# Ledger of designs, part 1: VHH binders against Probable endonuclease 4 (nfo)

All scores and structures are predictions.

Target 1, 285 residues: Probable endonuclease 4 (nfo), of Persephonella marina (c0qri1)
Amino acid sequence: MVKIGAHVSSSKSLDLVFDRGREIGADTIQFFLSSPRSWHWKERSDEEKELFIQKRRETGISPVIAHSSYLFNLASSDPVLRKKSINGVIRELKLCEELKIDYYVIHAGKSKGLKESEAVKNIIDSVKEIFSKVKLKHTFFLYETLAGQKGEIGKTTDELAQLMEPFKKENTGVCVDTCHIYSAGYKINDEEGFYSYRSELSKKIGLENVKVIHCNDSKTPFNSKRDRHEHIGEGSIGYKGFEFFLNDEYFRRLPFILETPKTADWDIKNMERLRRLIRTAPVAQ
Positions, changes and structure headers below are counted from each chain's first letter, unless a header gives other numbers; Kabat numbers aren't used for antibody chains.
F, E and O stand for the ipSAE by ESMFold2-Fast, ESMFold2 and OpenDDE, each averaged over both directions (binder to target, target to binder). V2 = 0.75 x the mean of E and O + 0.25 x the DockQ between their complexes.
[cut] stands for letters that were removed.
The coordinates of atoms that the task and the answers printed are left out; those that the model quotes come from them. Centres of patches stay.

## First folded at step 1 (VHH)

Design a05
Fold by OpenDDE, look of step 4:
Structure a05 (fold): chain B 285 residues (1-285), chain A 123 residues (1-123)
Amino acid sequence: as target 1 above (285 residues)
Amino acid sequence: DVQLVESGGGLVQPGGSLRLSCVASGFTFDDYAMGWVRQAPGKGLEWVSDISSGGDTGYADSVKGRFAISRDNAKNTLYLQMNRLKPEDTAVYYCAKEPYYDSSGYLEYFDYAGQGTQVTVSS
């Protein structure tokens, strides 16, 4: 069974993410643990945590995904920012472990003037420090593919491979964002391009290390190096791009998370659109 | 339909104060985090402050200690008290429902409405 869901608000209380997931008929959900634009950290009560776990059981929504704050930059040349980022990730991961959240998705960072190699090194060093302080037993730490905006690290499979290499013994993996990889130059909206990318992932990352699919269309053209999400079928990727993932023998087993604009009932519509693309039998490749 | 109507902007001298208000409608106000963003001339939208449904507050470094965000759920109103204003604070200020950004932090995913309110800090 293909699991389709969306990013949902975690406002008021974390447990409400399951209610909100249910409202839209989600099989899986993603949310922020706190404000993605604030350094403020809210300690969660035991009661809230218990309710979270309870509602998860009751609703059956799974897997559960947390997305990291957008403030974090593990590549930062600013030692203060980098340290703050590291500590922020640590706090979030600890909460993930406590709540038995399955996946934690993060943008590795931006070079912001550094050489790419230096940025990669900083990220690796940051993650080493993180894992020295947080032992992931349940939660997987997932690098998200990035669109290739200026300075972004994780825009290529090679970059991701470099980031993952030191942590093969850790719970790490990759979250593939369809908009991002399309914008980065992977032509997933045609068959040849999709299988080329799949092969590349298999070779350089290992398919088994891909754990989540962010399912987003693109407002911008192929290889734009821009990160602009669009509703499914409304962008330049088109339905075929998503059909390839949804019907792939491996990818179809992963959670598909919509991060499309939050207007009207588009989450429901987009989920429906994706579900219509699912075939009874997977495509072997 | 979600609506956010900002007010309270104006012209003020450096060191002066303003209090912005945002009246929300079309959704359960007290269930959502709210925030302020601003756009200065020639610049993109930037986050200024947010407040959770529970009252937890956050501030951009540039406004910490000078600005204070608050909310009155009974009135469906968000506030931003701006003290010790600087010329750099000159911008159009927008009220935002649910500080939600896309994966790159692009603000097109913010649910804000209206024309914003102009804040000008000048001698």
Scores: ipSAE 0.018, ipTM 0.381, lowest interface PAE 5.9, mean pLDDT 92
Fold by ESMFold2, look of step 2:
Structure a05 (fold): chain B 285 residues (1-285), chain A 123 residues (1-123)
Amino acid sequence: as target 1 above (285 residues)
Amino acid sequence: DVQLVESGGGLVQPGGSLRLSCVASGFTFDDYAMGWVRQAPGKGLEWVSDISSGGDTGYADSVKGRFAISRDNAKNTLYLQMNRLKPEDTAVYYCAKEPYYDSSGYLEYFDYAGQGTQVTVSS
């Protein structure tokens, strides 16, 4: 069964993510552990954590995915920002382990005036420090593919391979965002382009290290280097790109998470659109 | 220090045109994506348009076909040509350095913004 879901609000109490996922008919969910716009960290009570675990069991929603705060920059040369980011990731990963969240997705960093090679080194050093202070027993730490907006690290499979290389003995992997890779120059809505990308992932990363698909259409054209999500079938990727992923021997086994605009009932509509693209066995002749 | 100075706003009749300018200083302009955001009275910030360092453009649905963003890297200047203006375009328009958007396309924050320039579309 292909697991399709969406990013849902974690406002008020973490356990409510399961209620919100159920309300839209999600098989799998993603959410923030803290406000993506605040550095303030509020400790969660034992009661809230117990309720989270209870509702996960009751709803059966799985896998469960956390997304890092957008304020974090593990590449930063600013020592105050870098320290805050490292400490933020440590706190979020510890909570993930406590709640047995399956995947933690992060944007690796932005160079912010550094050379990209220096930014990559800074990210690796930051992650080494993080893993010196938290051991991942259940949760996988996933670098997300990025669109290639100025300074973003993680826009190519080569960059992701570099980021992962020091951590091959750790619970690490990759989250592939369809809008981001399309904007970064991977033509995934074309059969040749999709299989070329798949082959590149297999060679440079190993397909088994891809753990989550963010399934988002794109408001902007191919290779735009823009991160602008759109409803499924309404953007430049179109249905064909999603059909390739949803029906691929490996990718179909991964959770598919929508991060499309949240107006009206669009999460429900987009999940229905994705489910209609899943092919069934041939009819008997 | 980073500075962004907007100009070119004013009062215009519906159907009219304005060209906004934003002069940047304190950073290497060529290296960054730039954008325009706006705030209508009593409303939050809304993304209008942006342009990559390589010149690739994007537009909000509400302005597509009417607005054109451009940049002149030699002059460290960002432009927004605004045509066929409507009363709904009335807002303070801000020049933004490297705006960041959530996965839904809503503005979350930006590194720097100017003080803005008022555009008023009124009969």
Scores: ipSAE 0.007, ipTM 0.160, lowest interface PAE 10.6, mean pLDDT 87

## First folded at step 5 (VHH; from c01 with D30S Y32H D56S)

Design d49
Fold by ESMFold2, fold request of step 12:
Order: structure tokens, then sequence, then C-alpha cells
Structure d49 (fold): chain B 285 residues (1-285), chain A 123 residues (1-123)
């Protein structure tokens, strides 16, 4: 049974993400732990945390995913920004562990004038510092595949393999965003392109390390290096790209999270579009 | 404790004006994005306007040119001047701390909102 859901609002109180997920019929959800454009952190009361855990049990919505703030840049050569980013990730991961959130998805960083090799080294050093202060018992730290816009690190499987190498003993992995990899030059809406990418993931990263699919169509063409999400079937990827992922022996077991524009019940519509692409399995014998 | 207390709502005729206030306490008001969100009867929350710590403003398309957000950091107060009011502006208006919305105007996050103030626009 394929788990399909969406990024939902975490406004007011974190426990409300479960009510909002239920309202749209989501099997799985993602949300922000704090404002993604602010460095300020909101303290959560014990009562809020307890209610979060209670509603997780009541709704059965799983897996539960947190997305990092957009302000973090673990690659930064600016020591003030890099330290703020490290501290921000530590704070978010500690809350994830407290709430038993399954996956924490992060954009690894942007080079911002650095050579790519220097940016990768900075990210690795930052993550080493993070793991020296946070022990992940439940939560997996996931690098998200990126489109490559403006020096983003994580656009290729080679880059992700480098980022993961020092952390083989840690709870780490990858989140694959369909829009990002399509924009980065992986032709996943073509059968040959999809299986080529799958093989590359398997060989360089290991398929078992892919934990989450962000399922987004693209407003921009193949290989554009632009990150502009679109409704399922209305963008350049089209239905075939999602059909390949949804029916793959491995990927079908992963949570599929929509990050598409949300007005006018579009989460409900997009989830139905995805569910229609799933081939009916034989009745369990 | 963070507190946000809205006031200034009421019944007004179409084409009229109203000024909302929000008095904030329990945090350093001047350090934060502040905004207005609203909820029409039976509907979800809608982002209306925000203002950054530095004074930069944003508006939903439905209110551009009619509404003006401002802040007085010395009084820890957020304002919304609402002009040329329409029946579709009828809603409970909430003051929000640290609102965040996507490209479609969907409200993805806020820290706190007040109890709200009712604005009713009818003839």
Amino acid sequence: as target 1 above (285 residues)
Amino acid sequence: DVQLVESGGGLVQPGGSLRLSCVASGFTFSDHYMGWVRQAPGKGLEWVSDISSGGSTGYADSVKGRFAISRDNAKNTLYLQMNRLKPEDTAVYYCAKEPYYDSSGYLEYFDYAGQGTQVTVSS
C-alpha cells in the first residue's frame, strides 16, 4: 500500500498537522518545525508535545517528516551564518527526536562563491559538529536532492555519496525530489532515463538509503536548473515520471510527499491523481 | 507569555473604512515579522498582509491598494488600515506573529495568533 501525502501547515500548534493531514486524506505528512524564513525559535510546551504524540497515535498518519528552515547553509564560508545554521539544525533535530519524527529533510547547502569541493568539506564538517551534539535514535537526517540552482550542493548522486560517506554509522539518507532531479538533468519521465537514474542511485548511494520521495511536477523544462513546483500532470514531467516511481519495487514502499501549490483543494486533487497511477496489486493471497 | 490582542473591528457599510490594532506583549516586537490573517465564516485562514522587522510590506492580491499595514515599535502595536471595504472582506481578523505563506498565498506557518476581531461589511 503506497503512502501518499503532502506538506501541511504547522501554524499555531504542531499537533494540528495531524488534523490538517486527516482533512486532506493524507497517509503521510511533512511540515516545518518553525518559520522557514526566521532565525527565531518558538519554544513548545510539554502540553503541545504530548498532544502531538497523542494525535500521531490517533490518526495513524506515518511516516512523519520535518523539513528544515530555508535559512540554513551548512556550506557557508561566513562563520556567523554557518554557526547559526549548525545551531538551528541541532535545535530542530532535538525536537524531532523528542517528538519521534521519522525523517528530517534538509537542503545541504550552497557554495556561494566557494569551489564545490570546499563547500562539500564545509557541509561535512558542519554535520560532524551537529552529530557531536545530537544523537539520532529514531530520526533519520536526509539530504535532499537539489536542482543545482545558484550553487546548490546535492544536485548529483556523486555529491550525495560524498556527503554521506563519513556518516555510514549514523541515521542518514536521502530524499529524492522529482522536480529537483528533473531540473538537474535526470530525465525521469523517460523509461530509459528513469531506470538509468535508479541504477545510479543503487550503485552510488544504495537504494536502501533513499527514504522519502518529494513528488512534484515542474513548471520549467528538463535540465532548467530551476526549482518551480507544479501540479501533478500539469508540468514538464507529466504523469509517466510519477507512474515509474509509484510502481517501482523499491520506491513504492517510500512515503510520497506533495509540495505543490495548495489553493482550491489542490492537495486532494493531486493525491487522487497520484493514486490513480498505482497499478492494482493482486489481492493478497 | 506571548499575547496578541486585536481590536477595532465592527459593522461597516460597503465602501467604508476601518482601522484594526494589535497590541503585542511577551516578546521583542521589533525583531519579528508581523501580519494579518483572516477567516471568513466556514472557511480556512487566509493571509492578508505582513510587515518585516525592517518595515517592508506585502499584501494579498485581494486587498492590494485598499489595505495598508503598519507598525509602531515604540507601542508594540501592529495596524491594518482597511479602505473601500467589500462584503467579501467580512471575516474575523487575526494578528499573527511570524507568518509564512507559499507562492499561492497558502498560510504554511505562524507562531501565534490572537483571539481575533470581527469585521462585518454589509449594507
Scores: ipSAE 0.659, ipTM 0.856, lowest interface PAE 1.6, mean pLDDT 92
Fold by ESMFold2, fold request of step 12:
Structure d49 (fold): chain B 285 residues (1-285), chain A 123 residues (1-123)
Amino acid sequence: as target 1 above (285 residues)
Amino acid sequence: DVQLVESGGGLVQPGGSLRLSCVASGFTFSDHYMGWVRQAPGKGLEWVSDISSGGSTGYADSVKGRFAISRDNAKNTLYLQMNRLKPEDTAVYYCAKEPYYDSSGYLEYFDYAGQGTQVTVSS
């Protein structure tokens, strides 16, 4: 069956993400390990970690995904910010391994006035340092596709291929955000555009390296280079774009995570909208 | 250990005012975002307001212009002045350390929250 879920609150205690996922009927969940706007790290007790593992088993919610802090910039030319970012990613990945979180999704970095090639080199150097200090046994480190807002690295498949090349033997991959790629110029809401993008992913990245779909509509038009998520079917992508992903032989096997605007019951509504787009044939196992 | 102790809740008529306080201990209060979140009966947690270490404030649309957040770093105390209260403001109000919310006001994270203080707005 197709795994559909949402980004849920990790407030108070990490184990509560499973209760919150169950409450909305999610098959799969994503959450923050720490405040995404703070450099302060909250130490987690052994009791909290044990309860997290227990609730994952009890609920059967899977895959489990963590999203990195937004403060991290692995491309930074500022040595203080870069060191803090590297150390932050190391701490988050170590917790991911301890909790056996399946995927860690990160925005690779922003150039901040650097040339793109320099930013890419800085990210690669940062990730080399991270992997010299963290051994990923269970967790995959995933670069997220980005919309191409000012200075973002990861907006094209070429950029992602460059970022991944040195790490072919590591647990690495890609998370595809539908709003981001649509805003970056990939016309995924028509058949030709979807298959063109799929082919590009296959050739440049390898489809098997795509591990997570962030399933978001867009408030802004095609190729806008802006990142504004919208409710499924209410944005410029429309239902057709999601239908292509949900019924694709490969992508339908991946977790689909909603990051749409949340009011009281909109996660439930958006998941229902996505489920209505799935053809009734069983997913290959 | 981190402790957040809220006070100042109570029963108040529509149009009335209350001032909430939160005394913090167990961390360097002045270094952190602080905020107020609330939970109405049968509802999930809702972000109300936050304040940065430097004093910059944010408010949910539902309370903007009626509520005022402030902090006294010397006393490790967070405040929420609530004016022109409505029945819809009835909730348990929690002081939260390091709250984070999305563009819709959904509370995606906080480190710790207190036990809460009940605010009831009824005629």
Scores: ipSAE 0.636, ipTM 0.849, lowest interface PAE 1.8, mean pLDDT 92
Fold by OpenDDE, look of step 7:
Structure d49 (fold): chain B 285 residues (1-285), chain A 123 residues (1-123)
Amino acid sequence: as target 1 above (285 residues)
Amino acid sequence: DVQLVESGGGLVQPGGSLRLSCVASGFTFSDHYMGWVRQAPGKGLEWVSDISSGGSTGYADSVKGRFAISRDNAKNTLYLQMNRLKPEDTAVYYCAKEPYYDSSGYLEYFDYAGQGTQVTVSS
């Protein structure tokens, strides 16, 4: 069965993410460990952590995904910001390991005036430092594909390949966001474009290193270089773009996470729309 | 231990006003985003307003122009001035530490919240 879920609130207590997942019928969930716009960190109680683990077992929701703070920039030329980002990631990853969270998704960073090569180097150096402080045994560190907004690193498979190359011995991988890659210029809503991108991932990243699919439509047109999520079928990607992923021999085995606007019962609607696109047999490569 | 204690709720007629207060303790109040969220009967938590440590404010569309958030760091107190109250504003209002909401107003995160104060708007 294809795992379909959504980003859910982690307000009040982390264990509640499973309750909220269950309320919408999610197979898998994603959430923030802390405020994505604050540098402050909340220490979690042992009771909360135990309840988290317990509810996970009880609900069977899996895999479990954490999304990093939006404040982090591992590419930053500002040593203060870069250090803060590194330390922030370390804290989040430590908690992920403790809670046995399966995947940690991060936006690698933005160059903000740096050459791309310099930004990539900074990210690599940052991640090296992170892994020197955190041993990942359970959690995978996933670079998210980015839309190609100004300065973003991770908007191409080449960039991701560069980021991943030094860490082949570590638990690393990629989270593919359908909106982001579409905005970045990968024409996934066409059959030819989808298989072209799949082939590119296979060659440059390795399909086995793709661990999560962020399943979002796009409010903006193809190759817009903008990050604007839309409900499934309501954007410029359309149903076909998602159908290709959902019925692919490999991708159908991955968790699909909705990060679409949280209004009314759209999470339920979007999950239903995705489920309707699933065929009984996978599409042959 | 972090504590947030709300007060100022009550029963008011439509068009009336209330001023909520939240007294914070157990952390450096001035360093944190603070905000108000509410829960109406049969509904989930809804983001109402927040204010950064620097004083930048945000409001849900439903309360924009009617509510005003403010803070007094010297008193570790958060305020919500609610004017032109409507029946649909009826809810338990909670003070929240480090709230975050998405573009749709969905409350994705907060560290702590108080026990809440009841606001009832009815003729």
Scores: ipSAE 0.530, ipTM 0.807, lowest interface PAE 0.9, mean pLDDT 95
Fold by ESMFold2, look of step 6:
Structure d49 (fold): chain B 285 residues (1-285), chain A 123 residues (1-123)
Amino acid sequence: as target 1 above (285 residues)
Amino acid sequence: DVQLVESGGGLVQPGGSLRLSCVASGFTFSDHYMGWVRQAPGKGLEWVSDISSGGSTGYADSVKGRFAISRDNAKNTLYLQMNRLKPEDTAVYYCAKEPYYDSSGYLEYFDYAGQGTQVTVSS
């Protein structure tokens, strides 16, 4: 019922993400399509693509999520960097469509000295160019909520609403990262704070446009504007924040992806911690 | 076709040294990050070190100060000098093209890796 999983390695061959997801007991997975610090694009063989599709079917792991390269900045005022970023997103989205990956998650961009309104305009222009060259039939393009470090665009629901407005009829949406929004000033580990955020999302974005939850605790305190993931229950958010999301009538239907620190078997432990927070309704006779 | 061929492994006593080599072919070696990853018996892949196209180096905490990565772009060869070896360094060592790891040291990606060379540190 509730789909819980993690970001897994895509080293060597993309089809191995399903083996790695199964090894940790994941219901859903996320991974990189290529090196997140290189502009080099690795061409994938037909055999690799066929194995990917086969293993997706055989394992039943779903939804399948790709995360964009960290090099991309769709807001950049540097025309060389912005064009490389646009081309990189086009390549990744085309592969997503070919492999029928359900969601593509991206950090929209950083202003880097630009006025925020101009950074938003640049991102919108970049995404218009991307969609002029890629038509999404299966994959949804998701803006990720961000903590607000160093000019990040996407830290507030107002910013996300602006980014989405021109694309409401396209396969677009939002990925909510619990650590990022907590650090950005949304008090989601408090009942009133959670419902206030939920209401804000509903009014400004539409709940149906939230497609993925990045499920991470925070090493840093509320409203820190810092992006530091922590193990579930070990950070400043604590179990209560995750319990609200996991038991909400809408959010419980979404994939929950762990991006917590990965030492030893912590993905397995963190998934079990999340599963223990899911309330079952009493069964009346 | 990308090929990465590791050599230089072997059996060595604790405190000893080994130098690993990796000869690369099938791509423009000088344009890429290269690195070493290892797999101990019964464990997953662990990042050891990497080196950028421009020569900047990185090391896992467990090997810093003991291991030194280098590259010779004219010979398409990557090296790993391993000093003060410990039994915990016992693993198959792989040369990797374009490795990437997160802040916790988890190896999230690489393009290609070789067949590996065995390093055993034991009496």
Scores: ipSAE 0.651, ipTM 0.853, lowest interface PAE 1.7, mean pLDDT 92

